# VH-VL binders against Rho GTPase-activating protein gacT (gacT), part 5

Target 1, 189 residues: Rho GTPase-activating protein gacT (gacT), of Dictyostelium discoideum (Social amoeba) (q54nl0r163to351)
Amino acid sequence: VPLTQVPCRAGSNVPIIIEKLIDHIERTSLNSEGLFRIPGVDLTINQYIKLFDNGEDVDVSPIEPYTAAGLLKRFFRDLPVFVPQSINKRVVSLFIDEEGKKKPVDMEILSNLRVLVHQLPTVHFEVMQELTNLLGKLMSRSDQNKMTISNIAICLVPTLNCVPAIVTYSIQMHDFFYNEVFPQHHLYY

## First folded at step 4 (VH-VL)

Design ua39 (from u06 with light chain K26E; framework fv_utomilumab)
Fold by ESMFold2-Fast, scan of step 4:
Structure ua39 (fold): chain C 189 residues (1-189), chain A 123 residues (1-123), chain B 108 residues (1-108)
Amino acid sequence: as target 1 above (189 residues)
Amino acid sequence: EVQLVQSGAEVKKPGESLRISCKGSGYSFTSYWISWVRQMPGKGLEWMGKIYPGDSDTNYSPSFQGQVTISADKSISTAYLQWSSLKASDTAMYYCATYEDFGSGYLYYFDYWGQGTLVTVSS
Amino acid sequence: SYELTQPPSVSVSPGQTASITCSGDELGDYYAHWYQQKPGQSPVLVIYQDSKRPSGIPERFSGSNSGNTATLTISGTQAMDEADYYCQAWDESTYGVVFGGGTKLTVL
């Protein structure tokens, strides 16, 4: 199912499944060692996916940390498009020249990356904003959870099917890339 | 060294069931998608579907959904392609293929291919 | 169902440049990849991400992709380049890939 067709609450552009899982993970799971790296229970993930797909009002509170993270990863991996390939292709051109050499990163490149991120449809933009905000909080607790920016990128970039720079710079420079108001029940530091 | 080793050639009759295999080695089997590709005699390549062995998540081409089942056993690093009832039109070479490109899942190219499994279905 | 169109055959004399095209709606917005297949063998990746060569692929292989058309170019074509060539791109409708119909390259 396309991200824009996944059910949202009235007045929200963030799908209910993402909202519930991010909220739950943020409250219960940020100190869990290897979160997003250590697998959850596949049978449980499959069961919850079916509940959400059937439009059930799903209680995520009993979900164990690794399974909640695994469910969120499965959701993103199953998306037909999160970041369109046309945007991915343009992002690569910002960082790599026509001979395949890496360009020095400066504020001009990062400003152009910001423009491309803002070309995402509203739902995709707000989902990227909320996901990378959660990942920034996870990274800030890496002393306890062992999830450095490198480990986060290794675990999630392939799942999101996008250029690593979109995710890593969104995490590291979150305020620069995003200026939207978060839902009230999501308290972001 | 990354290798995909497929099961041997099969000769079957219409209506019989069949499962062919693709064993991966030299890479993290559970971290990369494996695709199945059909090539009918004298014809081109057709993508059938893919599986993520880490959690057995699958995507199928519409032409093949309901006609075949793709599965994997991560304990032995093996992916499977299965028919419940073969047809003469299933006669083809079947390839498994993967790509090993950290952080580039959106690229979807195949730098590693199995040797192919020839399936012949005739009465 | 997204389709990639290739000419069924291309012929070239030894030492000449061969050009194989792959056409699809807005193909330049997607990465094009190219495979070489010789009789009885598995496909071999010769170009990825429009224009990049895997290690071991000769420099005479190059690629481009803009608008609706991707092109595989083989300069100084040799007899050993005789093969079927397939283009491939990402197909968002299937969450997988689509291949072109293939082009038989003959070196006469």
Scores: ipSAE 0.251, ipTM 0.722, lowest interface PAE 4.0, mean pLDDT 87

Design ua40 (from u06 with light chain Y95W; framework fv_utomilumab)
Fold by ESMFold2-Fast, scan of step 4:
Structure ua40 (fold): chain C 189 residues (1-189), chain A 123 residues (1-123), chain B 108 residues (1-108)
Amino acid sequence: as target 1 above (189 residues)
Amino acid sequence: EVQLVQSGAEVKKPGESLRISCKGSGYSFTSYWISWVRQMPGKGLEWMGKIYPGDSDTNYSPSFQGQVTISADKSISTAYLQWSSLKASDTAMYYCATYEDFGSGYLYYFDYWGQGTLVTVSS
Amino acid sequence: SYELTQPPSVSVSPGQTASITCSGDKLGDYYAHWYQQKPGQSPVLVIYQDSKRPSGIPERFSGSNSGNTATLTISGTQAMDEADYYCQAWDESTWGVVFGGGTKLTVL
């Protein structure tokens, strides 16, 4: 199912499944060692996905940490498109030159990355904002949970099917990417 | 090292059921999507759909949704393409294909292909 | 429905440069990939991500993609390059893969 067709609460652009899982994980699971890396119970994940797909009002409170994280990962992997390929391609061009060499990263490149992140459709932008906010909180507790930015990138980026720089810089520089005032998020230049 | 080995050619009559297979080896079978591609005699390539064997998640092309079923058995590293009732218009070469490039799922290309299964449906 | 258009055939003399085009609305915003298929054989990836060559593909194969058109270029074309060539891109309208109709390259 397309992200824009997943049920949201009135007045919200974030799907209910993401809202519930992020809130639950943030409250109960951020100190769990290897969160998002250690697999949850696949049968339980399949059952909860079906409940959400059927439009049921799902109680996520009994879900244990690794299964809740696994459910969130399954949701993103199943999305047809999270970051459009056109945006992924433009992000690669920011960091890699015409000869295939990495460019030195400076504020001009990061400002251009911010512009591209803001070109995501509104629902996708707000979902990326909420997800990377959660992941930043997970990273801040890496002494307990062992989830450094590197470990987060290794286990999450393949699931999100996007250029790693979008996720890693959104996590590390969250305020820069999401709390600055920008023109309409849908505006595509 | 990565290999996709498909089942042999099939000759069927309209209305019969059929399941063809694609066995993966030399890579983590449950970690990469497997796609099915149709090529009618003398025609081009058509993407039918894909499956993620780790959890059996599927995506279908709108043209093939409801016409075929894609499934996988991860215990034997095998993906399947199935018809409940074949038609003469299903006569084609069927390929399975995958990719082995960590973190490049958003690139949507195929660097490994099976040898193809020829399905002939005639009365 | 997103469509990729290729010329049905292209002919070139041995040693000349062959150019096979693939046209689609704003195709340069997406990655184009190219496959070679010889009679009775499976497709073989010859170019991915617009311009990258898989291991084992000769340097004479190159690609580009800008605006509405991706191009596969084969320099110093050889008899062994005679085949059908297919372009491929991601179709966001169907969230799947789309192939061009194919181009038959004749070398002689």
Scores: ipSAE 0.186, ipTM 0.705, lowest interface PAE 5.0, mean pLDDT 87

Design ua41 (from u06 with light chain Y95F; framework fv_utomilumab)
Fold by ESMFold2-Fast, scan of step 4:
Structure ua41 (fold): chain C 189 residues (1-189), chain A 123 residues (1-123), chain B 108 residues (1-108)
Amino acid sequence: as target 1 above (189 residues)
Amino acid sequence: EVQLVQSGAEVKKPGESLRISCKGSGYSFTSYWISWVRQMPGKGLEWMGKIYPGDSDTNYSPSFQGQVTISADKSISTAYLQWSSLKASDTAMYYCATYEDFGSGYLYYFDYWGQGTLVTVSS
Amino acid sequence: SYELTQPPSVSVSPGQTASITCSGDKLGDYYAHWYQQKPGQSPVLVIYQDSKRPSGIPERFSGSNSGNTATLTISGTQAMDEADYYCQAWDESTFGVVFGGGTKLTVL
């Protein structure tokens, strides 16, 4: 199912499944060692996906940390498109020159990356914002959970299947990428 | 190394059911999408759909949605393409192909192809 | 639905440069990939991500992609390059891939 067709609450652009899982993980799971790296229980994940797909009002409170994180990862992996290829390709061009060499990263490149992140469709943008906000909180507790930015990138970027820079810079510079300085109109992103 | 081995040629009559297979080896079968591609005699390539064998997630081309079923059995590293009722217009070569991408679609290309399964549907 | 247009045929003499185009709306914003298919054989990837060559593909194969047109270029074309060539891109509207109609390259 396309992200824009996943059920949201009235007045929200964030799917209910993401809202419930992020809230649950933030409250219960941020100190769990290897969160998002250590697999959860596949049978339980499959069962919860079916409950959400059937439009049921799902109680996520009994879900253990690794299974909750696994359910969230499974949701993103199953998305047809999270970051459109056109945006991914343009992000690569910011960091790699026409000869295939990496460009030095400066604030101009990061400002251009911010513009591209804001070109995501509204639902995709807000989902990226909420996900990377959660991951930043996870990273801030890396002393306990061992999930450094590197470990988060290794286990999550392949699942999201987008250019790593989109995720890693959104995590590390969250306020810069998701503040309201940029207009929300597609014409001016 | 990486191999996709498809089942043998089939000759069927209209209205019959059929399932053809694509067996993967030399890689993590559950970690990569498998696509099915049709090529009618003397014509070009048409993408039919794909499956992620790790969880059996599927995605179909609109032209093939409801016309075929794609499935996989990860215990034997095999993907399937199935018709409930064949038509003469299903006569074609069918390829399975692996591509490096399991999400947002920014890297979809087919680096490994099966040898093809010829399906002939005639009265 | 998103369509990729290729010329049906291209003819070159041995040693000449062959250019096969693939046109689609804003195709340069997406990655183009190219496949070679000889009679009775499976397609073979010859260019991926606009311009990259898989291991084993000769350096005379190159690609580009900008604006609305991707181009497969074969320099010093040889008889062995005679084949059908297909371009392919991601179709976001169907969440899948789309192929061009194919180009028959003849080397005379």
Scores: ipSAE 0.311, ipTM 0.734, lowest interface PAE 3.3, mean pLDDT 87

